# Ledger of designs, part 13: VHH binders against Profilin-1 (pfn-1)

Target 1, 132 residues: Profilin-1 (pfn-1), of Caenorhabditis elegans (q9xw16)
Amino acid sequence: MSGWNAYIDTMTAAAPSIKRCAIVGAADGSVWARTEADNVFKASEEELKTFVALFNDVTQVPAKGADIEGVHYVVPRTEESLIFGKKENTGFFAVKTKSAVLIAVYEGPNEVAAQVRKAVESMQTYLNNAGY

## First folded at step 1 (VHH)

Design g30 (from g27, 14 letters changed; framework vhh_gocatamig_d2)
Fold by ESMFold2-Fast, scan of step 1:
Structure g30 (fold): chain B 132 residues (1-132), chain A 124 residues (1-124)
Amino acid sequence: as target 1 above (132 residues)
Amino acid sequence: EVQLVESGGGLVQPGGSLTLSCAASGSTFSDYDLAWYRQAPGKKRELVAGISSGGTTVYMDSVKGRFTISRDNAKNSVYLQMNSLRAEDTAVYYCAKTPPPLPGYSSDSYFDYWGQGTLVTVSS
């Protein structure tokens, strides 16, 4: 069993508007941990492999958007290690660390989105400083 | 090689304080990232607080402002100062190296990753 599950729980507790989230390998999109049961993160292995490859050139992502859990999101802009998207009242934030990609799917208005972004960026900073 | 031993748990009234300690046996913490986790009966194990080798900290939202994680590399120890304790803080608290080893990387040894735990009961 993966100790990474505790990091999922920590992110979800920090931003309760996170509906589903996952920690995946940056190289291949392999799942290290994800929300389960009624909140199961449903992305396939192939979808995640495609998604993490977007971080190889984030500047091209706004023109194409991004797919997570079979849902196509509009990506308004990107930063070097950040991809985020919107679809009506839902959205996601994905951040890349040295070894991982953290993905959080949320529901709610822009105020909620800011809280979710803060939570994933805080975890990104911690993991980068820990060498991950 | 790293063995972790927790201490400092006990019974405390709501609003009280406790300090938990975690000490290495025969090893040093200077290059390790360390964390406190907790598990209450019937609940998932949660990351409570973490501290990197460089001193960066992270906290679970419900303990921010109440708990403080710190380390003393000269004493090979990490600490969790817990203030304003609540009944919901009742759990066995574990010290661990963080992040946990990736699947396929680690040994099966309990002593490489987790201590024995120390019980904290917040009750009147």
Scores: ipSAE 0.035, ipTM 0.443, lowest interface PAE 4.5, mean pLDDT 83
Fold by OpenDDE, second read of step 2:
Structure g30 (fold): chain B 132 residues (1-132), chain A 124 residues (1-124)
Amino acid sequence: as target 1 above (132 residues)
Amino acid sequence: EVQLVESGGGLVQPGGSLTLSCAASGSTFSDYDLAWYRQAPGKKRELVAGISSGGTTVYMDSVKGRFTISRDNAKNSVYLQMNSLRAEDTAVYYCAKTPPPLPGYSSDSYFDYWGQGTLVTVSS
């Protein structure tokens, strides 16, 4: 069990609507930690490699959307270090740090999205302050 | 795989000082987040101090002001300077490769790699 699971647990505890979560390398999409068991994060390495590369030019992402775990999400907008998507009553938030991308997939109405965003951005801030 | 080797443990009197050292293998030491953990008899392993690759430090409350964690990337080493030692500091101390220090988290699962430990005994 990776120490990075502590970060996964922290994010999921902060936002109960998060169903699956992963921490991956920003450079290559390598998985550092992910939710497991009933909530296993299922994105492939190839998919994650493609996903993290979206951060190279976030301005193009709204036009094409983003795929996670074989699911295509509409991306309404992006920020320099933030990509979020929606599909029906599900969505995701992905934030980039210096070295990592944090991905949280959530289920629920739009009202739960704010808490999910806060959870991943809080972790983003923490990791950035730590030099990660 | 990373190999960690602790040293510097021993018997000291209350109020005494001790410096622990940890030598790490690998060519990417500077990228490591490192920490010292300790496990007292009958207790769970707990984070004592951590230092990120960026130099950010974290300490458990009971050692703040007494312990100092530092690293020397050129020597692939991390250190724990322990001052004003107390009986309750008695434990096996482990050096660990870890994610960035996460305050309040002390689970054994926080480890990526750790050494065999070095015993610190504080007794009059």
Scores: ipSAE 0.152, ipTM 0.537, lowest interface PAE 1.9, mean pLDDT 89

Design g31 (from g27 with P98E S99W Y101S P102D P103Y P104F L105E P106Y P107D T108S Y109T E110A; framework vhh_gocatamig_d2)
Fold by ESMFold2-Fast, scan of step 1:
Structure g31 (fold): chain B 132 residues (1-132), chain A 124 residues (1-124)
Amino acid sequence: as target 1 above (132 residues)
Amino acid sequence: EVQLVESGGGLVQPGGSLTLSCAASGSTFSDYDLAWYRQAPGKKRELVAGISSGGTTVYMDSVKGRFTISRDNAKNSVYLQMNSLRAEDTAVYYCAAEWGSDYFEYDSTAYDYWGQGTLVTVSS
């Protein structure tokens, strides 16, 4: 098992509305850690490679949306290191660090989305400070 | 507290264009996220396009490159320019608004304010 699983556990404990999440390589989308079993993160290698490449030019993303686990999400806006999307009662937050992209898929209304964003951005700060 | 009124719907031939307008009465909506939804008979209401209070836009895949959403806060209006219309675009189009959250919902129940809808019919 990867030591990165501890960071997955930390994020899901901090925001219980996170249903599935992963930490992937920023350069290639390779999976470093992801939720498993009943909460398995199902994105393919091809999909993740495409997804992390969105961070090369986030300004293009709102016009196209983003695909995660075969689901197309509407992306209302982006920031330099943040892509988030919504589809019905589901959504995601993805943040880029120096070496990684953190992806968290959640279910619930905008109120719980704020808690998920906080958890993901806190982890982003932690990993950047740790040199990742 | 906003009332939305759509206009601009009608009958158009395939390949034609229409501009839908949605006007808010009595108040400015600069703080609102605005969206256009559509519903064809027997189908669920779906998000067509959205524009945030900050001006960010989103589109469903089947309308990208053909439809353009814009807003004019001075006129309390949002617009949907529809080009290269197809038979599958036939639907009742609804304007929706919610306080700016920068999240656009496909679930129509997420929006606080709705217009009554305007019918767009694209003849074969």
Scores: ipSAE 0.000, ipTM 0.098, lowest interface PAE 16.5, mean pLDDT 80

Design g32 (framework vhh_gocatamig_d2)
Fold by ESMFold2-Fast, scan of step 1:
Structure g32 (fold): chain B 132 residues (1-132), chain A 123 residues (1-123)
Amino acid sequence: as target 1 above (132 residues)
Amino acid sequence: EVQLVESGGGLVQPGGSLTLSCAASGSTFSDYDLAWYRQAPGKKRELVAGISSGGTTVYMDSVKGRFTISRDNAKNSVYLQMNSLRAEDTAVYYCARDLEYSSDWLGEGFDPWGQGTLVTVSS
C-alpha cells in the first residue's frame, strides 16, 4: 500500500541526517516517491529529468557540478553509478540502479555524509537484487 | 595533528606559469583523494582540481588544458602545475583532502584546510 514510500522510510531511519530524499525513474526522472510535509523534496520534474541524464556520462559532471532543488552543488568526483556533491554544510548522494535513481540530501559534517552514503548504497544493492 | 603546507604562489604576468605544492606532515596521502580549491576576494571557495588515490583527475572547466594536478605519495605531496595563467586565476589556493570517505583518519576531520598560498596574476 505504501509502495515506494517504504524505501524512503528505510533510508531515513538508517541515516537520520537525511533531510530530504526521493526515488525517481532512471529513464525520465519521474518521481516514484519523495519525502513530504516538513521535509518535502522540492526538485521540479524538469530538474530531475536533467539530473538523471547526468548518469549517461558521469565523467562530465565534476567539471560543471549538479543542481538539485535549485541549489548548485560542487561534484568533486563521480563513480560509475554514484554522483555526490557538496555545498557548504549541505550535500547529496545520488545512486543509479537498473530502473531508478535514489537521491538523498543531507546536512552535517563528513562523518554524517559517510552514514548517508552507506544508507543509499545499501538501498541501491537491495533494489538491484530485486530487479529494479 | 596533520599540518598542510601550501607553497609556490607568487606574482606572475598573464600567460605565465606557477607550480603549487602541498605537503602534509603527520599523515600519508596514498589512500585518499586530494584537491586544490581557490578563493578570490569576496567569493566563495571553489574546487579547481582533484586527484583520487587511483590517479583519476577532475578539473574545473575554466582550467582544463591549462592546469595539471599530480601527486607523489612517497613525499605525501600534491602539486598543481598552472600554465597560461589569466587575471581571473588570482586567488588564495588551498590544499584539501576529502574526509567524506576517510573515516579511518583519527582527529584529521578538524579543519583540513592549510593556510593557503596567494597567486596574483597581474596584467
Scores: ipSAE 0.000, ipTM 0.131, lowest interface PAE 14.9, mean pLDDT 77

Design g33 (from g27 with P98D S99T G100S Y101F P102Y P103D P104E L105W P106S P107G T108L Y109S; framework vhh_gocatamig_d2)
Fold by ESMFold2-Fast, scan of step 1:
Structure g33 (fold): chain B 132 residues (1-132), chain A 124 residues (1-124)
Amino acid sequence: as target 1 above (132 residues)
Amino acid sequence: EVQLVESGGGLVQPGGSLTLSCAASGSTFSDYDLAWYRQAPGKKRELVAGISSGGTTVYMDSVKGRFTISRDNAKNSVYLQMNSLRAEDTAVYYCAADTSFYDEWSGLSEYDYWGQGTLVTVSS
């Protein structure tokens, strides 16, 4: 199948430590697809609007941190199109494409963070090449 | 494993200065990105200043021009020089060490390689 849910399924298959995931519009944070039911991604509309706006100036993010699903994450550093954070045994990776932001929340030790990052960045590359 | 010990905190009047020091144990100190975080009463923990292994620095807007982060790899230490201190700088200050995200055993963690903290009180 095609559609944005298929991309979520692909990422979670590649990195099983991803607990919740969403693909949102880069301009407004509108949800295109998210994990559902027992793994529902619960970020509010207002929180997502605030979050995607962080990509307009990522250099400011480490000083403030980032909020995802009402959880405040420490963001130690950023890259041009990548924001990531950690809080205890939970963390997230968010990457910006031309028109979307991919957000993956994971649980596990720091060793699994590299696998989650790889899955999210691979999808970012694919979507950018597809014109998204 | 890296252990961090902060020192240099204390009571200072507004407009005063303090230097915080963080001593690290570990043979790979020069490979770490290092940072000072703080947690003020009733607030979330926030990044104050950071210095990469390559020497690039980052500062929180409210401390730019007042605070300077530096490192001394020969002494396994990172420093935060704080000038023109304000009441709102009152917080427990923590140093943190972080490694490359691409290594299997590297990762970011709010709790990995943190010091115990040192209290800074700015009051008259």
Scores: ipSAE 0.000, ipTM 0.126, lowest interface PAE 14.1, mean pLDDT 78

Design g34 (from g27, 16 letters changed; framework vhh_gocatamig_d2)
Fold by ESMFold2-Fast, scan of step 1:
Structure g34 (fold): chain B 132 residues (1-132), chain A 124 residues (1-124)
Amino acid sequence: as target 1 above (132 residues)
Amino acid sequence: EVQLVESGGGLVQPGGSLTLSCAASGSTFSDYDLAWYRQAPGKKRELVAGISSGGTTVYMDSVKGRFTISRDNAKNSVYLQMNSLRAEDTAVYYCVTDYGDYEWFSEPDAFDIWGQGTLVTVSS
């Protein structure tokens, strides 16, 4: 966890609209790193296990939506390794790598969403190239 | 698609100051995250400072408190104010886009756009 915090810091520096984020294991949703203190990522182990399982078939997700930190998000569409959602003034982007899922929760209008997506997709590329 | 041109380098004594400028041509400068990298002779390129489209800044530990990055979207420019310069700061300085993503941890050669660089020499 401690070493993985550097990746959290890189993503939040790249997209300041990220309010909370985490890097979790793709197989079980175990937390490798997350934002702490005033920006603590609050998802339970059971919720994360359920969430990462959504990547087994992303095409089914828009019909069900997704839950993160006890908040139910509408998922309008998905891409192969990307799930994103929106609820009121909040949203998230989640991307899957070989062994991890990166989750970033942001607040603000849709205008900032593109920068958050870019930050998580860049980290996804890095981790895949590093064998994660 | 943005072209970057660095300027402002030169010879300065230890403890001195320089301001580097990077001028961009092309469209949508305000959408870019920007960074300054440097490469000393015989060394790998390293991130010095970065600034996001929203104004969030990051700095390498050895320059924090001495260097300040800023941007002026109306002038399509980014700046690096360098104070309290040390001999170890001697390098060619490059302006790049898309910092703060995985390139922070991967190879600097992966960057999308590199300018021609500007040489900073800190010597008595």
Scores: ipSAE 0.000, ipTM 0.098, lowest interface PAE 17.5, mean pLDDT 78

Design g35 (framework vhh_gocatamig_d2)
Fold by ESMFold2-Fast, scan of step 1:
Structure g35 (fold): chain B 132 residues (1-132), chain A 123 residues (1-123)
Amino acid sequence: as target 1 above (132 residues)
Amino acid sequence: EVQLVESGGGLVQPGGSLTLSCAASGSTFSDYDLAWYRQAPGKKRELVAGISSGGTTVYMDSVKGRFTISRDNAKNSVYLQMNSLRAEDTAVYYCAARPYSGTYHLSKSYDYWGQGTLVTVSS
């Protein structure tokens, strides 16, 4: 039986430029799984609760940006179930499913950003189809 | 709070059409996002089409161009017009509703569900 950490492993294998990632509850930001050890995802419970609430009205996010792991990201635009941002050579993609929010922080140029987005969206599709 | 009742399901041949209706009661439905889900034998429940309180629509890829979701706020109803039906469209179809939160949320869970109506597409 695979736990939620298997999905973290799948995403990082698909896009090695992902430095840290997490799967959290969409309703409350509770952590279901995250990268650990040398690449531990460090967002606090309060920060994650605030972050997942952004999906209740994504139209407000580009004006204010988003905070992940204490880092403020510029969010150029949002889609219904997608928030993404950039800060120097780092960035993130966050997608919402029925029950979860997937957050992936990466480092690298636009080429690796595209690969990270594909990995995150593929997992979003998989989890939605699995009822999550 | 809203209660939902589906109707319009039945047996139809491939290439045929059906219109599903869902009647809402209990409270003002104009403030609700509405959707049609389906569950085929042995498969998970999936979103077929959604319509927000503001009229924004979404469709699963395999039904785009064939199915149309619409709502009639005066009649407290939502409809699914299904054209060019295929054997793989055979499923129990469910009407679902949730309160509108200011922006249409494709991935937000639905709070209220109907009992379902069976659609069988068979040759």
Scores: ipSAE 0.000, ipTM 0.067, lowest interface PAE 22.3, mean pLDDT 79

Design g36 (from g27 with A97K P98G S99R G100Q P102T P103S P104G P106Y T108S Y109T E110Q Y111F; framework vhh_gocatamig_d2)
Fold by ESMFold2-Fast, scan of step 1:
Structure g36 (fold): chain B 132 residues (1-132), chain A 124 residues (1-124)
Amino acid sequence: as target 1 above (132 residues)
Amino acid sequence: EVQLVESGGGLVQPGGSLTLSCAASGSTFSDYDLAWYRQAPGKKRELVAGISSGGTTVYMDSVKGRFTISRDNAKNSVYLQMNSLRAEDTAVYYCAKGRQYTSGLYPSTQFDYWGQGTLVTVSS
């Protein structure tokens, strides 16, 4: 059986530079699936609740930045359903679907970032089409 | 509360076809993920196919290209069309309704409701 972990596996297979990722509920930040073991996604319940609320008005995010796994990221700009940020050698892409928020943390140069963004946006499209 | 009732199982020769149906009572399907699982004698229950509320499908590798899952929300029904059946497809097939939005298609915990199953035997 695959569960929501199959979607995690699909994203990490498409972009191996994803170090940690999660799929969380858009309404409450509850974790549906996340990377585990050596790649455990470490965000707290409180942090995720705060993070998903950023999608209520993404235009405010560049002024404040975003916190994921206790790390404060600079968010240079946002798109309607996309928040991304960078902190030195790490970065993240987060996208909102109808019912979920996908968060992928990666490490690497801009070429790696492009792969991660493509993988996350592909999964966003898949989940939206699936009714999530 | 939801009841799921499977039908369509039976004895078929290798290479044959069967269509399984699952109907819900007490609730509707339209906002839920639906799945077919199977369990062969002495083996663990395994996922065969799933379909989301939006119509996206997922299949077990051994059935890809042979089985097709579909849904009819107006009839509160989900179907599994099984073609090119093999002896190893012999199992009790179960219909399952997922939780809306929070558990996804294949949660590690059980689905909210399971049917009683329908037996499929593939034998010459």
Scores: ipSAE 0.000, ipTM 0.137, lowest interface PAE 13.6, mean pLDDT 78

Design g37 (from g27 with P98S S99T G100L Y101D P102W P103S P104K L105Y P106G P107T T108P Y109R; framework vhh_gocatamig_d2)
Fold by ESMFold2-Fast, scan of step 1:
Structure g37 (fold): chain B 132 residues (1-132), chain A 124 residues (1-124)
Amino acid sequence: as target 1 above (132 residues)
Amino acid sequence: EVQLVESGGGLVQPGGSLTLSCAASGSTFSDYDLAWYRQAPGKKRELVAGISSGGTTVYMDSVKGRFTISRDNAKNSVYLQMNSLRAEDTAVYYCAASTLDWSKYGTPREYDYWGQGTLVTVSS
């Protein structure tokens, strides 16, 4: 248990449709905190290292898609510090801060995606303001 | 349920600045992803800058560092501050809005609402 778990708890409370999430280091994909137990975030260190490197050039991502927890997602487009993807009834939002990448995986229709995105972007703003 | 009205276009010399404004009428403005597109004569409409409901931004490479997109939810407005303007920035600029719908990102066909366009001419 780390102090970073409090931020995981804050995000999941704000958007209950988040099934699994993690906060990882932007430089190397090292896990700072993640959901555990029945909702454990299952991405490997190698997968996360590859994933955070996508933020070095987000313009390349829509052509290739992105892999999280062994699932390949279609990425329709990216924003400067946001990668998001969808596969059938699952999706994710990932945002980059100064030092971290926040990843939230959700299940459900587009209506729940809006709530998840707002929770993740709110936390991104908070962490950037805190110097992370 | 939104109408978009653009303003701020005009003639400016190379190196000059302009601010474009887009005012929205209707509810739930804070829930929209907003974008500025442009279309130069003989070219396709292209994304210049975008801002999400949460404030995350994206920029076309050729304008990054020169243009800034911002929003004011209290005034139901989105802005494009354009600095260091070049002749190749000459285009009709369009404001666009979409809900947080995966299918509506990235192309002009995927936006729900569009402004009428405002002409920006950069010429000496």
Scores: ipSAE 0.000, ipTM 0.121, lowest interface PAE 18.6, mean pLDDT 80

Design g38 (framework vhh_gocatamig_d2)
Fold by ESMFold2-Fast, scan of step 1:
Structure g38 (fold): chain B 132 residues (1-132), chain A 123 residues (1-123)
Amino acid sequence: as target 1 above (132 residues)
Amino acid sequence: EVQLVESGGGLVQPGGSLTLSCAASGSTFSDYDLAWYRQAPGKKRELVAGISSGGTTVYMDSVKGRFTISRDNAKNSVYLQMNSLRAEDTAVYYCARHYGSGSYLTDSYFDLWGQGTLVTVSS
């Protein structure tokens, strides 16, 4: 996990408005790395297993929304490898790679959301190019 | 049955170097992700370095620039070259093998672990 935490640090440096994030296995939602201490990513193993399964058919997600850390987010739309949601002043971006799902929870206005999306998509590209 | 056997541990002074080796008996490494973990007394086991079947490497922050992981599929071996050793590097080092695809940092997905080799960095 400590090795994968370097990638979390890279994303957070690119978008400091990320409050909590994790890198999890695409097949089962197992945690590879997550933010810790005061910024601990609090999703349960069962919630993450359910969440990563949403990528099997992202077109169904806007009808039901998505749950992360026990919080229900409205998902207005999805893209092929991207699920994003909003709840008041908070939101998330989740992207799927070959082997992983990256989840970043942020707080702030739409300007901040754009920076967070860019950071997670950059990491998605890096991991895909690395064979992950 | 395939076994992982670590070697190369020992006592070394701060600033010294050691090379750890891990070999599998009679089996191929080419389809596997490989990793080195370490555990000091009273501490959690932690990932030190990993190398994928495709050759991509990862390192924990405190060893970047000092440690290098490499593999030799023809010899069914993985190596950890440790330079500029520090007292905090003292631990039992474990080799681990996993069926590929980027999940080698998740303990439950390693299918083989070695017995461990002790590294002590002391003056």
Scores: ipSAE 0.000, ipTM 0.092, lowest interface PAE 20.0, mean pLDDT 79

Design g39 (framework vhh_gocatamig_d2)
Fold by ESMFold2-Fast, scan of step 1:
Structure g39 (fold): chain B 132 residues (1-132), chain A 122 residues (1-122)
Amino acid sequence: as target 1 above (132 residues)
Amino acid sequence: EVQLVESGGGLVQPGGSLTLSCAASGSTFSDYDLAWYRQAPGKKRELVAGISSGGTTVYMDSVKGRFTISRDNAKNSVYLQMNSLRAEDTAVYYCAAGLTTDEYLRSGYHYWGQGTLVTVSS
């Protein structure tokens, strides 16, 4: 048996370059699990509510960018269930499932970003298949 | 790294269907995100549909339920199936490809085809 933190642990084990990570409710941005202590995911509940609402129309996001943990990211393009952004040496991948949004913040070069995307999309598939 | 060639455009009546195809040459594009954009005369180019290397899709609101994007990595091709066509769908359609991890933060896709004209008219 495991709680939602087990899924965060799975993603960070698959992509060690993930610095901070969260699983939040798709409807309201409520935090189900996040990294804590030295790797605390610092986004406020208000910021997360705004962020998950971006998935209502992802085609508008590249024009505005996205804010996570008070950092404004450039979003070069989106997909129906994926928003990603980059700012200098930091970036994020966020994916929507039926009931959740997974957010992973990473630091490092583009090779690292590819590993993070794979880990997040793998978990997205798992959660969708589990009914979440 | 990739060159894109579109085909399948033409003249159709409202309510008709067309399938657009885009073939890559010079290299495989299984690692690329792919998209269809369109541009009508006097308007800005807009994203119609996108499909990631992992198969995730995105659609413009006005085409949801009518258009379907798909890819065939073995054939280095991406397709746009367009059903229930409307006069407002009249545009030049462009195939686009890009890598998700582009560090230069350029907006959109990096490789573009030259376009194929779709005209919806009676």
Scores: ipSAE 0.000, ipTM 0.114, lowest interface PAE 17.5, mean pLDDT 80

Design g4 (from g1 with A97T D98E R99G G100Y L103P P104L Y106G E109A Y110F Y112I; framework vhh_gocatamig_d2)
Fold by ESMFold2-Fast, scan of step 1:
Structure g4 (fold): chain B 132 residues (1-132), chain A 123 residues (1-123)
Amino acid sequence: as target 1 above (132 residues)
Amino acid sequence: EVQLVESGGGLVQPGGSLTLSCAASGFTFSSYALAWYRQAPGKKRELVAGITSGGSTVYMDSVKGRFTISRDNAKNSVYLQMNSLRAEDTAVYYCATEGYPPPLPGSSAFDIWGQGTLVTVSS
């Protein structure tokens, strides 16, 4: 399937350490595209709605952490449109655009995390400039 | 009068190169992101490469290292330099000012598409 899945493919190609990825609506957490099959991104509708609402006030997130796919992540700090978390050898980066939230779950050390962040921030910039 | 006009397509042997050009008119080119998409017969359009107003780029995995997108704001043009072409690159290539996929229901974002230029890679 094309559509938003093409953007998932672009991000995972840019950072192969991304294990699961999704693009969801910023207003409601509705899934526009996600990785499938053995790499399925399996957050519930309720969880995604809760997660995207974190972008309404990212300053509250480090005190509570964030839940993705039923896994609780420690969020060390946030930036205006960026939430990232760590749990053991895994982590995530989530960025908000005008209309979407991009979520990438990865596995690996800090060097790998830096590449994943670059991939999602590059896509965030592209989508914002495209009007999304 | 808003227009995107592609050119540069043609028949090329595997391993060859082509440069596609897209000439834009009727809008403030420098303020918009542009992208190259392609569509092979029986398939949906897919994003090949994109470039933001600030010059940040994105590429489809299968073209990384082979294709380069660039823009010239003074000429209101975007380019796709295609090297090491493969049979799988055969498609109609389209220029667009808004990214694929199409705007969401209820959004005010608009896709402005060119009519396309055919690239055929065969021996």
Scores: ipSAE 0.009, ipTM 0.121, lowest interface PAE 8.9, mean pLDDT 81

Design g40 (framework vhh_gocatamig_d2)
Fold by ESMFold2-Fast, scan of step 1:
Structure g40 (fold): chain B 132 residues (1-132), chain A 123 residues (1-123)
Amino acid sequence: as target 1 above (132 residues)
Amino acid sequence: EVQLVESGGGLVQPGGSLTLSCAASGRTFSSYYLAWYRQAPGKKRELVAGIGTGGSTVYMDSVKGRFTISRDNAKNSVYLQMNSLRAEDTAVYYCAAGEPPPLPPSYYTEDYWGQGTLVTVSS
């Protein structure tokens, strides 16, 4: 029974600097799969519902920032289906597909960030092509 | 260059079973991730099942428990066993393969596609 967890394993294998990640429903923020155990993704249901709603108008996000796992991130800019944030040496990339939002939290410098972004955007393309 | 050739499609009655096979050319088959997609009339192409190099599998919710994906690296083949077929499973089914990066395999994008095989579920 791998289900959506196989996609989590795939993303973390592609970008080992991802500390925690999740795939959640775009409409409601319901968790489809997330990292567990030592890498447990700790966001609450209420926080995720608020977070996915940011994709309704990404242009407003840089003024407010974004909260993930109780951590407030500065969002320097957004793209149509991409929100990313930074807090010191920690950051995240979140991308929206038709039905899902992929969230990856990482630690490291900009070189690490580029690898993480590539991994989530590749998965975004894969899921969109699959009708998700 | 790799080619994927699907077989096993056809007409089956509701509640019946069908096995799709996909044969790949080339020596690097064991390094590919493999997937089955389908496209029903008027709908987008959707992922039905996937299998990585290590055997990890993923399934669309509506087929979970009914369909099983498997691979045979010695035969350069991937299979989709479809049980308890429903009218809604009627579609053209596509085999797809991707070459993962040198580091651990990933379901990034499909590099190769088969031409598809039609599955019709009707009485």
Scores: ipSAE 0.000, ipTM 0.120, lowest interface PAE 13.6, mean pLDDT 80

